# Miniprotein binders against q56419: the designs that were tried, part 283

Target 1, 326 residues: q56419
Amino acid sequence: MEGRTLEEVQEEVFKRHGVLVPKKELEDLAKALEEAGLLLTEKVEARLKEEEEKLKRERPMRLAGLSYPEGEREARAFLEAFRASYPGEGEEARVLLMPHLEPSRVPEVYGAALAALEKTPPPERIYLVGVAHRPLKEKAAALPVPFQTPFGPALPDLPALQALDALLPFELFNTPLAFREEHSLELPLFFLKGRFPEARVLPLLVARRSPELGEALKVVLRDFPGLLVLAVDLSHVGPRFGDTPLTRTLAEEARRRDLGFLERLAEGEPEAALAFLGANPTRIDGVEVVASLLPLLRERKGKVLAHRLDLEAPTLSAVGAGTLVL
Short names: E, the ipSAE of ESMFold2; O, the ipSAE of OpenDDE; V2, 0.75 times the mean of E and O plus 0.25 times the DockQ between their complexes.

## First folded at step 19 (miniprotein)

Design io18 (at its last look DockQ between E and O 0.88; V2 from the best seeds 0.87)
Fold by ESMFold2, look of step 19:
Structure io18 (fold): chain B 326 residues (1-326), chain A 108 residues (1-108)
Amino acid sequence: as target 1 above (326 residues)
Amino acid sequence: GDLIERLEELAEEVIRYLKEHGEEELAREIEEQIKDIIEALKSGDTESAIEIFTELAETIARLLHRLGAPELLMMKVSWLIYDVARRLGMSPRQIYDLSKRFSRAISR
């Protein structure tokens, strides 16, 4: 009925069903549907407001018992098993790129991140930059609250977050509900908190590229030094992502784009890495994060420690993940 | 207005903690500085209010940290200070520098 008069609806019903419904009956039906929708909307809105208020105090574990163990002892064993999945040595990181894909799918990629953290002096704080999978009111957001983990709460660095907010042309603390189910922060945080239990965290999400975020973070990092973590996945290919079924050719192209992207980042050339992707035909997840953080990535050379394009046989699709230190 | 209410809320949180720990004279000093800020605001002297508030915020951070204030209180105070700074109309650079001073005051 939206965008139509009641007379037009009446005519369409008559054309399709041979019944002339009086205008008043259509008016009564429209009102009943509106009222029923209002009741459902009020219940949903009340629930969302309740969840939003909870998120203003803390962010609970959502993936414990699903992606990682809930108990601390089991979580420590899980962490060590992932380190063992990567037999190599890491290197000290000033910037770490690591995945947010389900850990059991790419254990050696997370293991490589742990190997890098093993070589990294404990930072006072971690700038954890993930990818928003739900809309944000602005280009980027933070949730300045404790994030629960099996290793205890990851406490926010409030002075650093407030310093960052002050430099941005938009309100940084803008979309608490977007963090409710955001695995791009929770999954990397499990590994980071397990290795650096005393570090504070700046939990950040990027929805759309923000040059302002990168410039502000460059300033903040000088006065509030810490570890910068880009929590991003790489290629997404196959029917789950809008392609035809995964072929060997598509998989090889995805691997080539993943590695070419990572290698150009490792040369300190983030603009070249983005240009290499062009229109991003394999849907590398981290493009908006990298594009936001250019000032922090330029001229930082490093090394690709691990990569996997993980195949999903049931969906005929694949997702890439990598570990890069700068 | 809202600014004065936020200043008084900050004062109440800090003063309550100081009194609970036997710091009555420090609590009185904080109360006096809050009154000075409010008086400057009522006279239209926002620049003086900002100057006094900036020194007060750093003093509060240092005092509460030295006294071993619980993390929840430190977080609440940090938010009240940030909210007051914005309502005072402090510039982005002034707020940035305030946050840096707060961070230094609570670091070991």
Scores: ipSAE 0.856, ipTM 0.946, lowest interface PAE 0.5, mean pLDDT 92
Fold by OpenDDE base, look of step 19:
Structure io18 (fold): chain B 326 residues (1-326), chain A 108 residues (1-108)
Amino acid sequence: as target 1 above (326 residues)
Amino acid sequence: GDLIERLEELAEEVIRYLKEHGEEELAREIEEQIKDIIEALKSGDTESAIEIFTELAETIARLLHRLGAPELLMMKVSWLIYDVARRLGMSPRQIYDLSKRFSRAISR
């Protein structure tokens, strides 16, 4: 490849397009390009540009048929099964913290979220705040286009998104390619759209803590009321994340961190929740989201409905997931 | 140049829809307001342009909503309005307020 490493190409693509292309995708593309005699960089750029242009119109499903059913009828049955996996009753949510982990791994946690949504009056709009697993050009971003779901498109609330952008010191509508494969929005949106088919959506990603986002959203939520959803996972422990294989001690520490975090949020003390984590040694995923939304979480009391630390047996790693209502 | 072009694009989308639905008088009124905005811009009276545009944007939103305009058109119009507002040099507060007015105008 004309002397450039895949890492160099990845970095260049990131610099130009604000997207970190997975190395495997670059490898596959490199193979395809070697076969085609084309420069990896030019084809990657052209493809990314095409994908970016598509994302100006809509965000297609990426996990349909994989993480959830593509067909509406099957998707509804999927929702019912997940709801059935949680034996409890929910509570009305003004703020919902729910996972974005593969649903099959933590069905009862998603079930708890559905239980909460059953007790929640249909919102006009849903502020869906996910975690950016890819770099963003800014601390946060939005994609102001329809998101495809088995239940039809989740339509954006453009006026509310524009209002939010107006209050932010940075361009909110940045890094559209970061949304292309972002599961932290797609997975929770399946459940949310299934429950509230008429709700507009504000799909937001947080890469780094942005106090400005929380302050701006506080104002926006006053004038554009809706349900706030934090789509975040909790601890990430084990070899996949740089730890030793999961042990009882490591699992207990992860659970302690997860529950300690959630309980402090449930008490309306988000700063205490963050402080409790310190350096976040178990890598709670939602830290930057919570840190960005402090003004919206303060003094809101609620309840932890579910928690699970799910073992990924092939890697002896585990991920925490929880459902919290405020 | 870009501002006027985007304003004309907004006008075209709205006027086309209105004419297709038999609202010829409203279409003419919108066209006149667009001309007034352009004239204000050409004269350097940006403040007047912003005022006229702000009222027009709300009017457009209400009209299209009342006529049952499709979501695709509503989204397109919303973005055009927002883009024009930014190009006019409207303040963050002005844009925020415009967005609120638009949202209220299209609320059921």
Scores: ipSAE 0.886, ipTM 0.956, lowest interface PAE 0.4, mean pLDDT 91
ESMFold2 (binder alone), look of step 19: mean pLDDT 85; pTM 0.842

Design io19 (at its last read DockQ between E and O 0.90; V2 from the best seeds 0.88)
Fold by ESMFold2, look of step 20:
Structure io19 (fold): chain B 326 residues (1-326), chain A 108 residues (1-108)
Amino acid sequence: as target 1 above (326 residues)
Amino acid sequence: GDLIERLEELAEEVIRYLKEHGEEELAREIEEQIKDIIEALKSGDTESAIEIFTELAETIARLLHRLGAPEELMQKVSWLVYDVARRLGMSPRQIYDLSKRFSRAISR
């Protein structure tokens, strides 16, 4: 309808159907559709405001019964099953890179993260940095409220979050609704809270690279020590992500980019890892987080514990996931 | 203005908890320090208000932690302290240092 007059519409109807619809009837129809759209918009806006107010107090589980069990006993057994899916040993992590992909799709990759946590002394706090899948008002955001888990609430480290907010050139607490359905925090948090039930959490999202965030976090981590977790997935390839159907060649390229990225991070060379990806043709979503956190990743050597490019036959697509300790 | 309202809200939450736990003397001391902050603000001495408030916030954190204050109260107090610090016009460095002091006060 945009760009056409009602007379043009009327003429087109006459050409197509041989009927002259009076201009007033077209005007009445357009008005009725506009009114219906306004009512739907008001109801949606009211619902979103209600959800935003709830998020000012807590962030409820969204994936219990879907991605992990709701009950604590079953959740504990679930963790142990995932640990068992990784036959190797971990290493102490000062920084942990782990996925946020559906856990059942990459069980050994989450198992490797659990193996690393076994070797890691319980931290006072966890800096959990995920990837925003909904727009943020700024480059990064936090939601400073308890996140519910089957192991009890993951309590926020409010002083550390407030210290971070004070150092940033933007309001850190800026987009509560972006956290409502954000699995990049909820899925890793399940594993982290299960292993470190006493740790407080800084739940952070990155939408676009923010050098300011990395510089501020470097300062905050000195005075508020803790475990830094990059909760990121790797390559995203295939039709679900705008490519042609997955081929052997595309899958091999995705694996090569995933592993090359992880190995360069493991050498303490995050700038080289980013340069290796170039324009990021396989859409590694960890890039914006790594680019934000360069000051925390430089010269920190470690090890790639696991990697999987998980194939999704129904969509002819794949997503990469890895576990890296630094 | 809003600053005085936030200070009074902070005082009310803390004093109520202290009185419920038999700490009448400490409750009076907190009330006196709040009044001192307000008096400094009325006289235009923001520098003194910030100094008194910084020491008060650390003291409040330590007291509530040692008395086993419930998490809900600790969160509310943490936010009130942060809100007051910003309304006092404390610099990013001052607020960062305050947050560090608060964090250490509620640690072992």
Scores: ipSAE 0.866, ipTM 0.951, lowest interface PAE 0.5, mean pLDDT 92
Fold by OpenDDE base, look of step 20:
Structure io19 (fold): chain B 326 residues (1-326), chain A 108 residues (1-108)
Amino acid sequence: as target 1 above (326 residues)
Amino acid sequence: GDLIERLEELAEEVIRYLKEHGEEELAREIEEQIKDIIEALKSGDTESAIEIFTELAETIARLLHRLGAPEELMQKVSWLVYDVARRLGMSPRQIYDLSKRFSRAISR
């Protein structure tokens, strides 16, 4: 790395590719590159450029055959099994909060989302707001291309996306590479496309709270009505996330934070939900999404349909997941 | 230069499709409106250019939708319309209104 600091490399990659690579990933990459003797070779840059060009046309499935079936028939059976895992009935959703965690970890939570969707009239469009697990050039981004699913492509609503971009003080169509491996959209979209095959989609990612996004979306939703979906997980606790191994006390705190957050959202008090979390010591990943969408969540009452804190035994860590209807 | 090129690209895509589907009269009407926009731009009358373009974009959206144009073409046209609108210096409100009109034209 010819004496450049990781920060300088990060800045250069950001300047060149519009991707902010986390320092840790850069460290791991630098280590892997040091171990492999492979500097970001012209080959890696060429491949990234090629992938970016492909993302101008479509977003391919990345988790087909891993997290969900690739084949349509098997995918439909998968949906049915997940629905069956939730014994309750759903409610009509205008806003749906659902997880983006690996489906097999929290089947009944996804089942609750499906139950809600059964009671929801088919929307013309779905505003799917996920969490950016990779840095974005701006506070939020959209990828205005078809997303591949086992049920066919989820087609973008381009006029609605363009209308949203026009109202934002930043370019909405930024950081396409952040969508390449982002599961926070792909996993929820599987369930949404399976239930609403004709709905257009607005795939949105939030990296940092943007009040401007919520205000703009409030205007857009008036003229371009649709279902709002928040694809967010809840608490992340344990060694994978910088905590001690999961204990009863830590699990109880995670559950308390998750449920306290969801309940306040269900009461139509999103500011109270955020205030309740404070510094967010259990790392609820949906905080920046909720903070961005405050104008859309205010005074909307609803119901918590499901919650689970799922243990990842190999790491003694746990992730919270919930389904909320507003 | 870039604005005119993008406008001509939009015209070419739409006119080609219309001619391929036997809509020669509509293709001529669109061609005439594109010429009017270019003339307005050359004369420095950007306001008139924006007005004509806004109506033309809605018309294009409606026609392509009515004719059952493929999704790929609809997406391409949508992006070209948006790109031209930005290059014309349309305000955020004007672009928003254009997008709204475009959406309504393709939903009926």
Scores: ipSAE 0.896, ipTM 0.961, lowest interface PAE 0.4, mean pLDDT 92
ESMFold2, look of step 19: ipSAE 0.859; ipTM 0.949
ESMFold2 (binder alone), look of step 19: mean pLDDT 84; pTM 0.833
OpenDDE base, look of step 19: ipSAE 0.895; ipTM 0.961
ESMFold2 (binder alone), look of step 20: mean pLDDT 84; pTM 0.829
ESMFold2, fold request of step 21: ipSAE 0.852, 0.852, 0.852; ipTM 0.948, 0.947, 0.947
ESMFold2 (binder alone), fold request of step 21: mean pLDDT 84, 84, 84; pTM 0.832, 0.835, 0.826
OpenDDE base, fold request of step 21: ipSAE 0.886, 0.887, 0.885; ipTM 0.957, 0.957, 0.957
ESMFold2, last read: ipSAE 0.853, 0.839, 0.855; ipTM 0.948, 0.943, 0.948
ESMFold2 (binder alone), last read: mean pLDDT 84, 84, 84; pTM 0.832, 0.832, 0.834
OpenDDE base, last read: ipSAE 0.884, 0.887, 0.887; ipTM 0.956, 0.957, 0.957

Design io2 (at its last look DockQ between E and O 0.87; V2 from the best seeds 0.88)
Fold by ESMFold2, look of step 19:
Structure io2 (fold): chain B 326 residues (1-326), chain A 108 residues (1-108)
Amino acid sequence: as target 1 above (326 residues)
Amino acid sequence: GDLIERLEELAEEVIRYLKEHGEEELAREIEEQIKDIIEALKSGDTESAIEIFTELAETIARLLHRLGAPEELMMRVSWLIYDVARRLGMSPRQIYDLSKRFSRAISR
């Protein structure tokens, strides 16, 4: 009906069905459909605006009772159980790479992160860099609000975030809705806040590699020292990710890619780590974060504490997770 | 205009807290410094306005921290200071240095 008259529509209906529908009835139907579509659009827009306004004040827990306990005492017991899943000792981290995969899938990998945190002096602030699973308006973003946890709110380091924003060629405080369900921040933050309850947080997301972010963070970290956390997963292989069914050969390739990547990072050679992946055939999740943060990773040697390529039986697929200290 | 409104909002937040905590003299000093900034802006002396504002912002941060201001107020004041700094046309380096001063002030 965009360019058609109601008479033309009426004629077409008569030709097709042999029924003459009054013009008034067609007019009423068209108006009802238009109004229903407008109301749906207004409801969706109002809901999104409401959620965005809430996120400008705080970021609530989304995974409490699903991925970790909601209550503080149960959450502390959860942390201790995960630490116990890794029988080794950690090492002090100035940079920590840890997963954001569902914790129950890789308990010893999160346990290794906790072991590293035990050896790490409590930082004034944590630069938590996750992977955006929803589009951002820019290459990277921050949400400068308290993130709720079972251990209390993780407060933002506003001066450090504002210093970072001032150095970037784009607005850092963009795309609040992208943080609403972002588990790459929420899951690692549970562990970090549990061990460093007094640390403030810079909650950052990378959608696409940003050399500007890495250069700015190098400056900010000098004047606002803290713990840098790369909250990333590794290989993604199998039918869920566009591959043939997961075979022993594909799984071994994914493990080789994961470990080769981590080992080159551990040698302080992040460019070599990226080059090792080439076209990234096993879809290591952390490449955009590492590529953004090159200035902070160069010449920083460390150790791989844990790795697992975890099977997703229902999808015949696997995801890699690791713990690296630098 | 809009910059002046933001300056007055910053002043109102800080002065209200100071008066509620018996700091009437400090509240008057803050009000006077805000008036000095506004006067400099009205005369087109942006450099003086930036210089006075920078010192005032650090003083506000230190004072509210020492008085034990609630985190909610500290966050609102931090945002107002950042917003004013941008509207004043402070350079990225000036804003970066202001953020360092604020951070140092609330750590002491």
Scores: ipSAE 0.861, ipTM 0.949, lowest interface PAE 0.5, mean pLDDT 91
Fold by OpenDDE base, look of step 19:
Structure io2 (fold): chain B 326 residues (1-326), chain A 108 residues (1-108)
Amino acid sequence: as target 1 above (326 residues)
Amino acid sequence: GDLIERLEELAEEVIRYLKEHGEEELAREIEEQIKDIIEALKSGDTESAIEIFTELAETIARLLHRLGAPEELMMRVSWLIYDVARRLGMSPRQIYDLSKRFSRAISR
């Protein structure tokens, strides 16, 4: 009972039930509840430790059968359907910005990503940079284990990950539990593994902007060439995110910010893209990722292939998603 | 003690695989190199230990790759090499270079 003394509880029970519970019995109950709480905490901790130990070997699928099909055949049909949802042609990507939103919400945006991947020669490795929706011990982290997909495991590029770790002023291999349920890696990885089955992966999460990450990756990418993928969403507006219900004005502002951000990135001006957002009042998800990867985004020109602001009708909220090729 | 144990673990994994594939001579060569590293460490010659280890790590990577070692073994060996490198007190540059050499050794 938050903030009440045992005497206050005793008085309340007496007032409600006409029974005076002895203070000793209340103390014993409080102790038993505390012990039970401690036991629950210990059990939770033990389970978390077990999960952490499992994550030393592999990252299992969490969204298979929910966000995408578990079976390989069905998964391939899923990819084809998503590709078909985008009527355009893609461009060759050296850097791909794509969403990590629930695929069914923005199929054509994922379709645009697939279109870009069709024009991209198979990379030896994919640097997959997602957004940490859980706290990390450091500004960024990696999980250097196989990620399960319907197309088989996405295998890590350990030498490249180790090289990256060596150049960072912090331990890259931190907070494995943050990867357990992180959809910002799992969802884009489905599409990437489906298109490039032989590519190794560097699964990275960014929690806070790290200029050191961008500088280190710039060096690593020189010696360990590959496709850079930014798995980021754009604006988050409406009641779920602390705003009023979506209005025409709010939607227009979200789109303006999303497109203004993407267009400046497409022009090779990532600092201008960040500056354009200012305080980021529409909560563009990818800001910390872009801020971390500035050295890799500078002077790279590209094209915005798709954008959508998707309404979540039950909450009258909306999330922006985009596909950008550099 | 912990460094030597990790070196021995690396040696055991590699030697076991080599022997299982009929590469007894190579297994002996690896064993000798591990002994040389341990001796260098015991004598306080960490620089020599790092040099021998760096060459050995690349050799191991090439051998296992050439023999078609399974990914699970390659990953274990990669981590053991990295862990040993860190425990040897290799500089960030040395570790980076080692990782680069390893990657090249296992490239198709």
Scores: ipSAE 0.896, ipTM 0.961, lowest interface PAE 0.4, mean pLDDT 92
ESMFold2 (binder alone), look of step 19: mean pLDDT 84; pTM 0.833

Design io20 (at its last look DockQ between E and O 0.90; V2 from the best seeds 0.87)
Fold by ESMFold2, look of step 19:
Structure io20 (fold): chain B 326 residues (1-326), chain A 108 residues (1-108)
Amino acid sequence: as target 1 above (326 residues)
Amino acid sequence: GDLIERLEELAEEVIRYLKEHGEEELAREIEEQIKDIIEALKSGDTESAIEIFTELAETIARLLHRLGAPEELMQKVSWLIYDVARRLGMSPRQIYDLSKRYSRAISR
């Protein structure tokens, strides 16, 4: 491969425009562009370091005014409207599976989660396990800082997080920037904090299945009891996800896979739930979380409270969401 | 990082708060225990340093909780304790047990 000399550029400009630009002027321009590129890179790197340092102190709301109201009073009314969208009663949960999809798309699924929380004694702490939408440096991560909500800060349970980190073969506190825009924690947390304002939180993300995480959490939950929340969505099908347009047949298949997965989890058979999905052709995003947490899901029976495959007609795509109590 | 520097940082944060709230005697007790840990480290007695530190960490947790220390200070101190435990070379089990003791000390 070959580049161009300044003389070649000079000659080309002359042939195109009839003007001979002195070599010195071309040299000065090239140097200025190089310096500008270096300065822009340094500016971006400095900004990212600033954001990372901020995230080591707190995680601010990113979706207030977009997915839920900013003000506390309006947020409480919003929470109660979602509860009202699910007319049924919940069940007490020691483990809750709930979505992280935009709440307005699946209001009754979030309402079912609220119904379950209504029946659940206030826990000392909540193990909130979401799905990493940005790369992590390890299979899993935590951000052990206050997460801001309209209901006040959700404070971290630092002793429990530190106990967990001590048992893992990797550094748990590894990728603060991955939490900056992570809606799989922020959206469920809005509902959880609204119902359990005094509970501490362990905000966890899974990028890739980690058997080590599940074994460590089994130990930690024994000594630091709390509510385990799997904040996961189900099938992802259609062009938004690199697929063909969704047909009725594909939608029925996605729904069948979602429900079959949830039903097997509800029977205390998480390995059977994973086996049922096989290669996961409808891209259920709960798989890596469930696969990590097998020791906490085995032989724990419960009930599917709600499910919805949310159709997005303009994009011919769909996302599944469900509520499961164990 | 320097283990002694982390111990001194922990001491500074706790002692500053205790002095601001009129707890001069407790502040001196914390200073003495930090000195004892440092002396044990200088003599190569890591086991004694870990034992003294473990009792000190639980004591600090109880004192700050009783005095109603702000959450920001509680979290900073929790992190300093965790960092010191790791630099002391405490095993995963020892650190896990320390975290349990700390959690119980700040609970009711």
Scores: ipSAE 0.833, ipTM 0.937, lowest interface PAE 0.6, mean pLDDT 91
Fold by OpenDDE base, look of step 19:
Structure io20 (fold): chain B 326 residues (1-326), chain A 108 residues (1-108)
Amino acid sequence: as target 1 above (326 residues)
Amino acid sequence: GDLIERLEELAEEVIRYLKEHGEEELAREIEEQIKDIIEALKSGDTESAIEIFTELAETIARLLHRLGAPEELMQKVSWLIYDVARRLGMSPRQIYDLSKRYSRAISR
């Protein structure tokens, strides 16, 4: 009982039930609850350690059968349907910004990403940079293990990951448990692996802006060429995120910020894109990723292929998603 | 002690695979190179140890790739090489260069 003395508990029980529980019995109960809590904590810790040990070998699918089909045949049909949802043609990508939102919410945005990938020669490796929705020990992290997909495992590029680690002032291979349920990697990886089955992957998470990451990746990309993918969402507005219910004004502001951000990125001005957001009042998800990758985004011109602000009706909240090719 | 143990583990994994695939001569060559690295370490000649190891790592990568070694073994060997490199006190640049050479050695 938060902040109550045993005497206060005893008095409350007496007032409610007319029974005076001896202080010793309350002490024994408190001790037993504490011991049970400790046991639960130990069990949880043991389970977390086991999960961490498993993550040294592979990252299993967590969203198969939920966000995308588990079976390969169904997964291929899923890809085709998503591609069909975008009526346009893509552009060749050297850098792809795409969402990590639940695919069913923004199918045409993922479709636009697939359209871009159709015009992209198969890369040897994919640098997949997601958003850490859980704390990391460092500003960024990597999980250098196979990621399971319906199309088979996405295999890591270990030499490139090791090269990146060598150039960073911190241990890149940190916080494996942060990857366990991280959808910002799993969802885009489904589409990427489906399109490029032979590409190796560098699964990266950013928790906080790291200029060092961008500078290191710039060097690594020179010697280990590949496709850079930013798996980021845009604005998060409404009650789920601390705002009032979505209004026309709030939606227009979210769209303005999303598009203004993407357009400045498309112009090769990532610093201007960040500056345009200021304090980021609509909570664009990808800010820390973009801020970390400035050296890779500068002077790269491209095109915004798709944007959507998707309403979550039950919460009257909305999330922005976009696809950008550079 | 830990460095030598990791180096021996690397040797064991590679030599076992080579022997299983009838490459007894190559296995012996790898074993000799490992011994040379250990001797250099024992003599305090870390620079020579790093040089021999760097060449050996590239050789191992190329051999295993050429022989079509399974992905699990390739990953294990890659990590062992990386661990040894760090334990040898290789500089960030040396490790980077090693990784670059390794990547090229396993490229199709």
Scores: ipSAE 0.896, ipTM 0.961, lowest interface PAE 0.4, mean pLDDT 92
ESMFold2 (binder alone), look of step 19: mean pLDDT 84; pTM 0.833

